# Designs tried in a protein design chat: VHH binders against Glycosyltransferase family protein 64 C3. Part 1

Scores and structures below are computed, not measured.

Target 1, 302 residues: Glycosyltransferase family protein 64 C3, of Arabidopsis thaliana (Mouse-ear cress) (q9c975)
Amino acid sequence: DPDPCDATNQREFQKLRSDQITVLINGYSEYRIPLLQTIVASYSSSSIVSSILVLWGNPSTPDQLLDQLYQNLTQYSPGSASISLIQQSSSSLNARFLPRSSVDTRAVLICDDDVEIDQRSLEFAFSVWKSNPDRLVGTFVRSHGFDLQGKEWIYTVHPDKYSIVLTKFMMMKQDYLFEYSCKGGVEMEEMRMIVDQMRNCEDILMNFVAADRLRAGPIMVGAERVRDWGDARNEEVEERVRDVGLSSRRVEHRKRRGNCIREFHRVMGKMPLMYSYGKVVNSVGEQGLCRKAGKLVFCDRD
Below, numbering starts at 1 at the first letter of every chain, in headers, positions and changes, except where a header shows other numbers; antibody chains are not in Kabat numbers.
ipSAE, averaged over its two directions, is called F for ESMFold2-Fast, E for ESMFold2 and O for OpenDDE. V2 adds 0.75 times the mean of E and O to 0.25 times the DockQ between the complexes of E and O.
[cut] marks letters that were taken out.
The coordinates of atoms that the task and the answers printed are left out; those that the model quotes come from them. Centres of patches stay.

## First folded at step 1 (VHH)

Design f01 (framework vhh_6fv0_2)
Fold by ESMFold2-Fast, scan of step 1:
Structure f01 (fold): chain B 302 residues (1-302), chain A 120 residues (1-120)
Amino acid sequence: as target 1 above (302 residues)
Amino acid sequence: QVQLQESGGGLVQPGGSLRLSCAASGFTFSSYAMYWVRQAPEKGLEWVSTISGSGGSTYYKDSVKGRFTVSRDNAKNTLYLQMNSLKPEDAAQYYCAKDYEFWSGYDDYRGQGTQVTVSS
């Protein structure tokens, strides 16, 4: 595309495919290439995936290595999905949300090069998104809050409510790519610049964009098998873990992400994020009940 | 800028020992948990161990518990992995990492890694 924001090149939502999704996977670190190949092969095997775009954000990667990567992606991917490797001109995290003329599906899946999900859960997430296509749908969620003592917005985790879906796995209407990258004038330009300066928070900004347009929160969906290779523990990040260094890192992470929320609030002059209060699951054969603080609750409750 | 440099890998026989080191710079080392991850040929990236910023808490992949010990020297900005009773399945390129927050981003916070080969 000569101009990704040229609206004359955009397709009407109703003319886009409704039966499949386009997967947008970002890549940067060469040491993740073997994992990226495995993840792409997994997505390519799903009948609901029409196309996979690997967005390569490291401009310093040699052409020889990119050629080899492309060959490996196509050789190891037995499915019918089209696979494209796109060398990005910028390492900006905002570039993962650039609209592209090659995306012909109503739904896009934004995901990282280190998150694996089973095919049944992928298909379920798509079915949930089709039921409410203006919402962000994902498997990893966080929340915003207001700290009364500090009198400021914060980034946090709650067991029962959420307002933010993470780009680890985020399914959304492709219109939001154009909204994020091409609309909102100088205010959106300033917020994208904040994302670049912080090297973080493009996922939070997308949630601000979607919430402002829809005036509703995102939807969390359950997954049967998820492997987050970016989680350096053999278990998902857990708020209850009492570890001084890991706890300190989480506190600093939350503060940095909170700074993004405060800056976006300042630029927009409003807080568009809204809470959702439920998790949608495909089917549960068994649910455990556990005694916590003398009460019988679901075992996954914090 | 964050820089991580791994060393200490090499060739070892089954049952042998190696000690890996990771020299860190460009950030306040003691304020962050550190991680060891590994990548074997034909396999995905695997988490091996985590150590808290103070060194007070450690976590391990089940298959290495009792054999591997992670430690750190905050005065020297150095992370260590003591590997005992090495098995052929432990053969991999080993990397240290500061923060999983950057793995999906455009910042590369890992070093080149250090190769561990286990063979008779």
Scores: ipSAE 0.000, ipTM 0.152, lowest interface PAE 14.4, mean pLDDT 80

Design f02 (framework vhh_6fv0_2; at its last look DockQ between E and O 0.15; V2 from the best seeds 0.00; counts 0 for: pae O 13.5 > 2, grease 24.8 > 24.2, placed apart)
Fold by ESMFold2, look of step 2:
Structure f02 (fold): chain B 302 residues (1-302), chain A 121 residues (1-121)
Amino acid sequence: as target 1 above (302 residues)
Amino acid sequence: QVQLQESGGGLVQPGGSLRLSCAASGFTFSDYAMYWVRQAPEKGLEWVSTISSGGGYTYYKDSVKGRFTVSRDNAKNTLYLQMNSLKPEDAAQYYCATDEYYDSSGYFDYRGQGTQVTVSS
């Protein structure tokens, strides 16, 4: 699109497809291309996926490699979903949220190139989104908090509450692409500039946009089978909600994202993020917890 | 500045073995997942193996499973690839690699100059 924010680009919600989603998946590292190919193939196998847009953000990637990637994406992906490979004009993280005239679905799934999810869980997430189309729906969540000692907003993980859905898997109405990229005047321009300066935090900013408009928090959904190749916590038995034993990279990343929250709060003059509680699960695939020998275990555990 | 230096390549016969090393500096090595990738002259980049930041999980391209073993020593900032039962199709320039951000998609790819593995005769 020559002008992604052209007013004629935004179509009426009711005229968009309601039974399918468009997947917007980022790619950057040439070394991740084999993983990206398997993830695209997985999404393309689902009947709820209308199209997949691979948004390639590395300007230095040779055209020959991109041509081969596109051939592989189309040759080895099952199903009828259309697949596009889009060379982005810049490496800005904000570019992942540009609206695109080719997106003809009410829902978009924003995701990274290193997260796999099973078909049942994808379909369940979509069913939850259809019941809550104004909310962000995702499988990976974080929290904002207020550090009383430091008197400042922080980015953290709480066991019981969340306010932020990560772009690892973020389902939302496509209208938020326009809200993020095209609206909000000088405030949004400054906040998008902060994302560019930090080279981080576009997901947090989208959460600010959605929370401010809706005045409600996001929804966490459970997944039966999900693999996150980029999360060091998957190496241990530690669940992603706990923060004990953080690596120095994870600590610095958390501090940097806390700075983003403080800057977005400063620019907006308010804290629109709201806490949500609980995880919505598919009751068909849910296992209960039982007490056995004084411990909580899954009820059918040996 | 991230710096990666591969070594240990060479010429071997089919069925032979090599052990590659990657010396890392300029970053906190133990925070990063590490990758082995390879490139033959008429092919693009090909992912070979991944090892988690703590070393507890390893992943392999199907064609090398059971023949290659990735490992790391975080105290020495060194990544290794043990290659056994080498085949002519394994001949390539081998690189170790990492991305800068673990919790999101990486925007800066880092790799060394590589080390050549040749399998012939």
Scores: ipSAE 0.012, ipTM 0.313, lowest interface PAE 8.8, mean pLDDT 80
Fold by OpenDDE, look of step 2:
Structure f02 (fold): chain B 302 residues (1-302), chain A 121 residues (1-121)
Amino acid sequence: as target 1 above (302 residues)
Amino acid sequence: QVQLQESGGGLVQPGGSLRLSCAASGFTFSDYAMYWVRQAPEKGLEWVSTISSGGGYTYYKDSVKGRFTVSRDNAKNTLYLQMNSLKPEDAAQYYCATDEYYDSSGYFDYRGQGTQVTVSS
């Protein structure tokens, strides 16, 4: 395989397409293939999508299954976007940010295989990005904070500010793939190793990289219809929602991500993350949809 | 709490048929794709079949194509696997599975206790 960090593979920004985006979707679970197909089809339907790369992170998935997946993706996706399925050699979360020679657009959308977004919201996000091409633009955000009691950085949620865009839906300039994967020297290598060790926090690391370079926080954009299948609020049973929300796993997850922030901070010797405020909306309101009592409702509403 | 309970396994002769069932509870069954997986002795977990949430899409391991049929009844929160023309190599503990949620740390799936399928003359 060619070295993804080969300088010859880096395309001049001006030569990259500015009118469309490349979508990089992370897949892993065979269980989620049907949803993945739906998501790919949705992205494919958008005129702003030039290509879709499904990055399959599970090296244990049988080739036959992936072949079938590829066939289905190409056959049932309605748009003109080119579709590729790439089985990654490792399950490293860093691999989602590898620069690909096939990416010929300035804008790249990083997304998970469990998030559905409507076309209008996608286009809106792209428009916001075009106005802020150096910024990470996304829908799902988190924050960092400093716990004064523990005297440590933490991963948290603030109602009024954010500093981290999640890879659930993250639009960025293509250059950040190289910045993440190919640049930064020993420090960046160490931080990527931390991601591998933690099996988490590649999204946080990307935010570190972007923030350090730009000295600006990300931009949160509103979406009209967003379904995050990983959101616990989609559960019909309230008890389960509570359990998931308060589960040891979630708590542990948050703690682990806090640890990532601390480790990245340690390695970099500084806290590059910057807070942003406000959400850019397309006048139609921000609404995540959840299934409650058998009905689709806004996640933040009863 | 997500619960999956497989049933329908048993002893059959080669060429025989079984119908497995999986009763699901503790989650919105109709919102999730479901899987059948199996584990034979001294072998790892093996994917067998997938069905989309609505049942519109089905996927099969090549070795079971044409012989196995996955289906679901969302009204009954039940997943099925019709296994025809069973072969000795199909003998395994069969599990139904689903993923509850995904986050950046990976996928979390549930499966039941399984049901044993034995194929012997």
Scores: ipSAE 0.000, ipTM 0.236, lowest interface PAE 13.5, mean pLDDT 85
Fold by ESMFold2-Fast, scan of step 1:
Structure f02 (fold): chain B 302 residues (1-302), chain A 121 residues (1-121)
Amino acid sequence: as target 1 above (302 residues)
Amino acid sequence: QVQLQESGGGLVQPGGSLRLSCAASGFTFSDYAMYWVRQAPEKGLEWVSTISSGGGYTYYKDSVKGRFTVSRDNAKNTLYLQMNSLKPEDAAQYYCATDEYYDSSGYFDYRGQGTQVTVSS
């Protein structure tokens, strides 16, 4: 109903709340509603979360089901965070970055309805972001690269460097919502159109926007526990760099994301993405190795 | 070319059991969460159960909890729904479904042709 690009949505950073975050969770598949409810409840239990906006991107979902979803979200969520359900007018992935007048925090967390993170790791990510508010901070990373043989930009994974944080978990300053959705004229409009045509790459485009403004790369943070429902290798394990494997689906997905990088490079006339190295982690205790029952194990383990 | 093919439906008496299967092809089955949904005559599509990509987590609609069990065999690219103590209210066309979730950059719903479950008398 309100114009998201109205200048009143571009509030001064200093006038926004610094003590908490607003969580922006995408929803689309009615089949994921139970997962979405669990994830919203998890975020709502954190003291650093002031508000959760569920961005519902499926325009064909019946009003009665959305009313029930909202009721369930508020009933199942134990925390003091306010919960809003916003039905999008389109299924555009660009809509996850629309500025909202209800967002009064300096930091926003962009996340998916299929990724869980523990509370201590969420709090740690926020502390890292506070120290680097112009950077994108997240737990899942990828990289761009130049394939010298093919003479083209590619989407890839490097074990030592990264330039792209994924919207599985991406913390950023609210200003970038306005930059992505409301600034940059014809060039940004063309790149958002590419996102819509591909039905992909809104996360890559946000990384292009942030890198271009800041002239620096994102920051990867570690998590004690992260669950990605779309990747069996990450289920019930600590956060790790996700490899792309050799399946045809992964190869096709990688090629599509590479095409997005090449198109954004063409439109902007430059490659603003920059590499970051290393992963910021909360402190951990040093563990020694002990010999138990003839087996070498960590001393604190059975 | 995501393809989902359901089977195992049929006519059963109240209190009876059926096991539904969904054969998946055209994608890496083990990378995706799977869903069972149903549509009864003159009713909307209703979510029944969810299973995570590795099978470690399952969720159920309240009215089927304790009666239905979802499982998967990633080596066979097959999803299952064991339905016990069937009630007339469970009569519906049953579908398996999945989403295009990879690097969190797509929202595509895929649903099979369905298999009919009838509970009579």
Scores: ipSAE 0.319, ipTM 0.676, lowest interface PAE 3.5, mean pLDDT 84
ESMFold2 (binder alone), look of step 2: mean pLDDT 79; pTM 0.801

Design f03 (framework vhh_6fv0_2)
Fold by ESMFold2-Fast, scan of step 1:
Structure f03 (fold): chain B 302 residues (1-302), chain A 119 residues (1-119)
Amino acid sequence: as target 1 above (302 residues)
Amino acid sequence: QVQLQESGGGLVQPGGSLRLSCAASGFTFSNYGMYWVRQAPEKGLEWVSTISSGGSYTYYKDSVKGRFTVSRDNAKNTLYLQMNSLKPEDAAQYYCAREDYGDWYFDVRGQGTQVTVSS
């Protein structure tokens, strides 16, 4: 779009489609193109998906490769969903939240190019969102906490509470794109600049925006099957690999995300994140607990 | 310097089996998730399988699920792909690749091993 904050992109919620969703999926790595094609094909086959926008953020990708990618996306996606490939003007992670005139649905799904979900669970997530349209709804959650020893806010994982939904799979109302990108003045501009400097934390910032507006936490929904190639990269933390260099990289990543929380708290002058408890599931997906890789997880987890 | 060397490809009849190997050197193999990808002459690069650094999590392209099994031996710095019930559509140059955690990239790809399935 020429101006993402144009009044034309501030469409009234009631005038937007309520029957389907728009999927906004980020792409950057040329090595991920085969995986991206598979994931787009999966989303395109769902009856609740009206359109898929592939947001391509790598400015060095040749036009010939992008043309081939677009042809492959349309050729190998058997569903009825419209598919668009958008070369982004910026590699900024904030760009995934830009309002777009082509998005005509009340709900948007923000997702990464390495997460695949079954159709039934996608439909269930949409039904949960329709009942809670002002909340962020997703399948991957984290929490903020206050470290009593360090006397500071931190990024953490807690077994029974959460305050942050990740952009691996985040369904939200289209209005939040405008709130994130076009409203909030100098404070929001400073926080988006922090996201760019850190090259991280756009998901945390969206949670700050949503929590501040609604004064409520997000909702975690369960999925019957999720394929998360990103989860494979995080297995080392759970297995506690002996390599100090890799371990320090993971610790550094968590510290950087904690720093984002502290910086957003400083800029806003308040902590708007609120805790939610529990996971909403479609009972047909409940298979009980299994021991996988030394952890108790749902048996249907990939 | 980082090196990956694939082997084990060859010619098989439809329904046959092959076991591919990838020998890694120049980095701490046990710290990296690994990928198998393939490229047929008329198609682009296709992701086939992923295995986590410890080997506990595996992921597969839908068309190969149930037929292919990825595994690794971290003590030997070797990645494997057991391919059963091979189809003509599986004919391709097969590559192993190392994951880059920061960029979600494959930052290293080997020279490949050719798999041919006769009609």
Scores: ipSAE 0.000, ipTM 0.148, lowest interface PAE 14.5, mean pLDDT 80

Design f04 (framework vhh_6fv0_2)
Fold by ESMFold2-Fast, scan of step 1:
Structure f04 (fold): chain B 302 residues (1-302), chain A 122 residues (1-122)
Amino acid sequence: as target 1 above (302 residues)
Amino acid sequence: QVQLQESGGGLVQPGGSLRLSCAASGFTFSSYDMYWVRQAPEKGLEWVSTISTSGDSTYYKDSVKGRFTVSRDNAKNTLYLQMNSLKPEDAAQYYCAKEGYEWLYDDAFDIRGQGTQVTVSS
């Protein structure tokens, strides 16, 4: 049970490895173990991944299942990446951002156990992050907005702008783990308590932390192949369809994320989230530049 | 992978009707609840309607209830929004969206298409 906030976990950026990343992947649902194994194996085969930490947040999972999971993760992962399975002391979503002495890379990738990305897109995201190391870089984005009718901050999606990267796939500098978990005094502690009470919004809070430090928004990157809902997730959706009030529950979840934005704004006394515009893509058409509708544009652009 | 393509928008007079379509591909359409959301100029994204996987349960924003009807054809992987008695306040870019996930706790909208523009004016 190490102290996550001790001095050994607050390392200077310049002293950390620049050539690889550490993957921090959450696990909770036992029925997603087969998908989790496939995702870990995929990350382990990438030359830019030095280590993978599987953060297991379900305290009711039997020890024999965790032992079997660890054996499978190490046995069936073909790459050279170090693999660790960490049983979390709680189901807290804040725990995904705890600093750890084993994390020696400048960049960390925060991701879920049901999101799979191709290797080229993973490498591209890392390249974009290396050019913008103080920003959050990811493939899934949302926005904050102000609802003029309700006169309140909301969680939303906008086609032209975004301010929030989701923990489905979020690459960031290791420094932000320590900033989130160990700094900011009573205000940060209150906001982490809100995350725990809501069982939600740790991604929104990380975006608040990063935006407040840098005074800039995140960066959205494109991916060639993203498998965003796996077989195990599809089974979960089918089970939920049989429950009463599914639509009301999902509208409530959206409103709950908006409430998190309002609460973080209240605690901080400011709105640090900033909009970013545009998406950075690695795909380029074979011809480079094409004439479309009388204008010279990239061939892979609509 | 996931593709959502909206169509059917256009210019109508107040009181007119439009039928929007959303063609889905790259995922198991029948396994997901689907949404219609809209965005008017200089405004945030607004939920309009939800339809369950089987089409048995439908939900609507209060201001469109009784005027809009959402439906789906799982065999054709297509979502529809029938809009009747259109009002100027309904003018917006309309998007179809798949249910989004972050764990069990984030059911936010997953918007992939460019949308279809609905303009209501005389």
Scores: ipSAE 0.000, ipTM 0.152, lowest interface PAE 12.7, mean pLDDT 80

Design f05 (framework vhh_6fv0_2; at its last look DockQ between E and O 0.02; V2 from the best seeds 0.00; counts 0 for: pae O 14.9 > 2, grease 28 > 24.2, placed apart)
Fold by OpenDDE, look of step 2:
Structure f05 (fold): chain B 302 residues (1-302), chain A 120 residues (1-120)
Amino acid sequence: as target 1 above (302 residues)
Amino acid sequence: QVQLQESGGGLVQPGGSLRLSCAASGFTFDDYGMYWVRQAPEKGLEWVSTISSGGSYTYYKDSVKGRFTVSRDNAKNTLYLQMNSLKPEDAAQYYCARDLSYYEYGMDVRGQGTQVTVSS
């Protein structure tokens, strides 16, 4: 395999497209394929999307199934966006941040295969990013904190501030792929290894990398209509689909992610994460959609 | 077995130069990006430089930019670090390592290191 960090894989910043984005979607579960197809179709319908790369992280998936998936993605996705399906050699979550020669846009959107966002919200996020190209822009956020009782860093949700954007929907400049994958020497290598060991926290690590370079926190943007199939309020989501990639045990999940923060802090010798405040909205209230009784409804409505 | 062996360290005066070498074996050298890192006494490991597998892409710590040059000879399975205009702050044990970011999960591999001392 070619070296992803080779100069041949990097285009000059000025030559990269600034009017569109590349979408990198992580896939893994065969059970999510129908949803993945819907998500890809949605992104493909947007004029701001240049290309969509589906990064399939399950090496055990049969080739025949992936061939069928690729055929379906290319046949039934509207729009002019190019679609690629890449089966990764390993299930490493680090692989989602590998710089790829096919990425020819300045902006890259990292997203999961279980989150749907409306086109207007996508375009809004891109507009916010264009005004802040060095910052991570996303819809789902978390925070770090210091527990005074335990005297340790923790992963938490704070009502007033945030410092971590999740890979559910994360827009960034392409340069951060190289910062994550190609720089940082043994320190970065060790932190990537931690991600592999934990099988989690690649998103936290990217936030560490970005914050350390930029010395600023991420930007949270509002979305008009967001459907997160990982949300527990969805009644008809199969357990195996809902739980893929995320622990249904929220408490345990937070503890594990806290451990990641502590380990990254240990390796770096500092806490680079920076707090941000406020949500950038497009004058429309955020509405979460859930599936109840076979219908899409607002999550907070019965 | 993957092996790395650093050499070329020594004692130099401020403003002096050294060339470090890293001999690699036990893996396909030209498939991997390589790192230089250093560790000063009572300090942690510090990233110094990265070079891509083909040698076309190089990265440096800000404090060494313009003074250090990383290179490689894939035919000889050797990584190099030319260090010019050395400063006391550059004194450390220097290590080479390979980039595993593109490959399957594995152990961090580095050599025993080579000592660089900068003193008047």
Scores: ipSAE 0.000, ipTM 0.230, lowest interface PAE 14.9, mean pLDDT 86
Fold by ESMFold2, look of step 2:
Structure f05 (fold): chain B 302 residues (1-302), chain A 120 residues (1-120)
Amino acid sequence: as target 1 above (302 residues)
Amino acid sequence: QVQLQESGGGLVQPGGSLRLSCAASGFTFDDYGMYWVRQAPEKGLEWVSTISSGGSYTYYKDSVKGRFTVSRDNAKNTLYLQMNSLKPEDAAQYYCARDLSYYEYGMDVRGQGTQVTVSS
């Protein structure tokens, strides 16, 4: 496998395609292949999508299943986007951010295999990104916070502010792939190792990378229709494996991600994450406010 | 074949201590993070503690933090849970589990477990 960090692989931003995006979508669960195929087909039908790279991270998947998946992806997707299936060189979550020479677009969309988004909202997210090409743009956000009792950084959801975009849907300039995977010396190497040890948090680390470079927060965009299958992500289990309850899994997840934030802060010696506020929406103006039955509601609702 | 075998449970008085063990075989133990989970009668499984594959990172459910200590010996393929200051609400069947998360949340619970009983 060629060195993804070879200096000749990083092309000038201005020489990359500006009118389209490359979708980098992770796949791992064989059970989710039907959903993954649907999501790829949806992206491929959009005129703004130049190519889709399906990054397969499960090393135990039989070759026959991968062959069938590739056939289905290429033969039954309705658009003109090129589609590739790449078995990742390692099981590391960091591998999703490796630069790839086939990516010839300024923008990349990092996404998971469990989010469906409508085409109009995808195109809107791209228009917002084009106006803010150095910022992370996405539909799912979280916040870092400081727990006064524990005197430590935590991972949380805040109704009024956010600082973290999730890889469920994260649009960014492709330069951040190089910043994450190839640069930052020993500090980034240690932080990528923390991702590997936690088996989590590559999205949080990418947010640290972007925030540190820009000293600015991400942008949340609204979608007209989005489906998130995230609560079903742990439904696939091996024979005789017992299910831990969803609330308990979420508590563990929150604590692990808080631990990641604390470790990234320790390694960098600073907290680069910055808060953003508000959600950018396409529907303003069409969904103006009206008075109906004495209430102020959107005009197209009761 | 992957096997996890828990041991070290028993009957203790409130305030007492137990040390649980989990013997692992059939996989490369030091490549995986590990969990302790527990199940009280007529309840679902709940997460108790996590330790990273190298042992450098540990964290706990709030109700056990400060009382329980998770550790591992990768040379012996063994996971441990030191349980101090036990309370009646800690009584449960305890299981160890592999961390199968690849940005997903999979806890691979497959052993028979070990019973912890706390009686006044």
Scores: ipSAE 0.512, ipTM 0.830, lowest interface PAE 2.2, mean pLDDT 85
Fold by ESMFold2-Fast, scan of step 1:
Structure f05 (fold): chain B 302 residues (1-302), chain A 120 residues (1-120)
Amino acid sequence: as target 1 above (302 residues)
Amino acid sequence: QVQLQESGGGLVQPGGSLRLSCAASGFTFDDYGMYWVRQAPEKGLEWVSTISSGGSYTYYKDSVKGRFTVSRDNAKNTLYLQMNSLKPEDAAQYYCARDLSYYEYGMDVRGQGTQVTVSS
């Protein structure tokens, strides 16, 4: 197997392709194969996508299903993007960030197999990233915070500010793959081990890496049409008292992610995450000018 | 303890019908999407059908579309697979499984399955 951390395979940023992106999409569950095929076909139809790497992390999937999946991905994808199906050597979440010599684009898009985004929004996200190539750019955000009562760092959602982009849709420079997987010595090794022990938080760790390097937060971009097929809470459920399930599931998930933030803070000896404010959206249609109180203002604004 | 128990399999002639059931316990059933998979003696595991947590979205393997219907009864914690116009190719051990998030993969349990045989 090639060593992913072989420095001779690293290319200078300026020598990499700037006009297109490489999509790195994780797969694991056989029940999501129909959706995965649809998402890959959608990405392949975009002129800004040069290649799509499907990173398959389930070691229990039969070779017959992987062969069929690869045939369907290549046969039914209408675009010019090259498609590869890669069986990962481990189920480690860190493996989604392994650098690869076959990736020749400055930008990579990290995404999950259960998130569908429209082509126009994909192209807009790439435009925003091109203007901010050292930042993480994505559509799903969360925040870190300090719980004054519990005296600890927590994982949270805040309406006005964010510090973490999720790997549901995360565009970044290829350099961060090598930074995450190959640099940072024993401290990075310990944090990647924490990701494996928790079976979680590879996205949070990437945000720690990027924030520490740049000293700036991520950028949230809006999407015109996004579907998160894995979000059971988006379906209407009659409100009732529950003994187990969704409440405990969500509480355990949030607690685990908070534990990751606290552990990464401990290992690094600092909190590198920084807040960003606001959301970048594709331009809305032209607004007429209206005269209000002797001033020209947009008709839908004061 | 999370448990899934499949039932309803049996021997049918080509063109016949069977209705499979999967009884779930140990978790809040209506918080999870569910799916059916099958394994024939000489073949690997195949995905058959998926249903969302509320039942609003269903997906099927191409070869079973129009013949199989997945449904669920959240009040009874039960998943169903109605199989019509059965073919010899449908003969397999059928299993149900819980839809886990990417971060929960590897935590699932497997039932004993239910055997479907199609022959005269």
Scores: ipSAE 0.354, ipTM 0.625, lowest interface PAE 3.0, mean pLDDT 84
ESMFold2 (binder alone), look of step 2: mean pLDDT 87; pTM 0.886

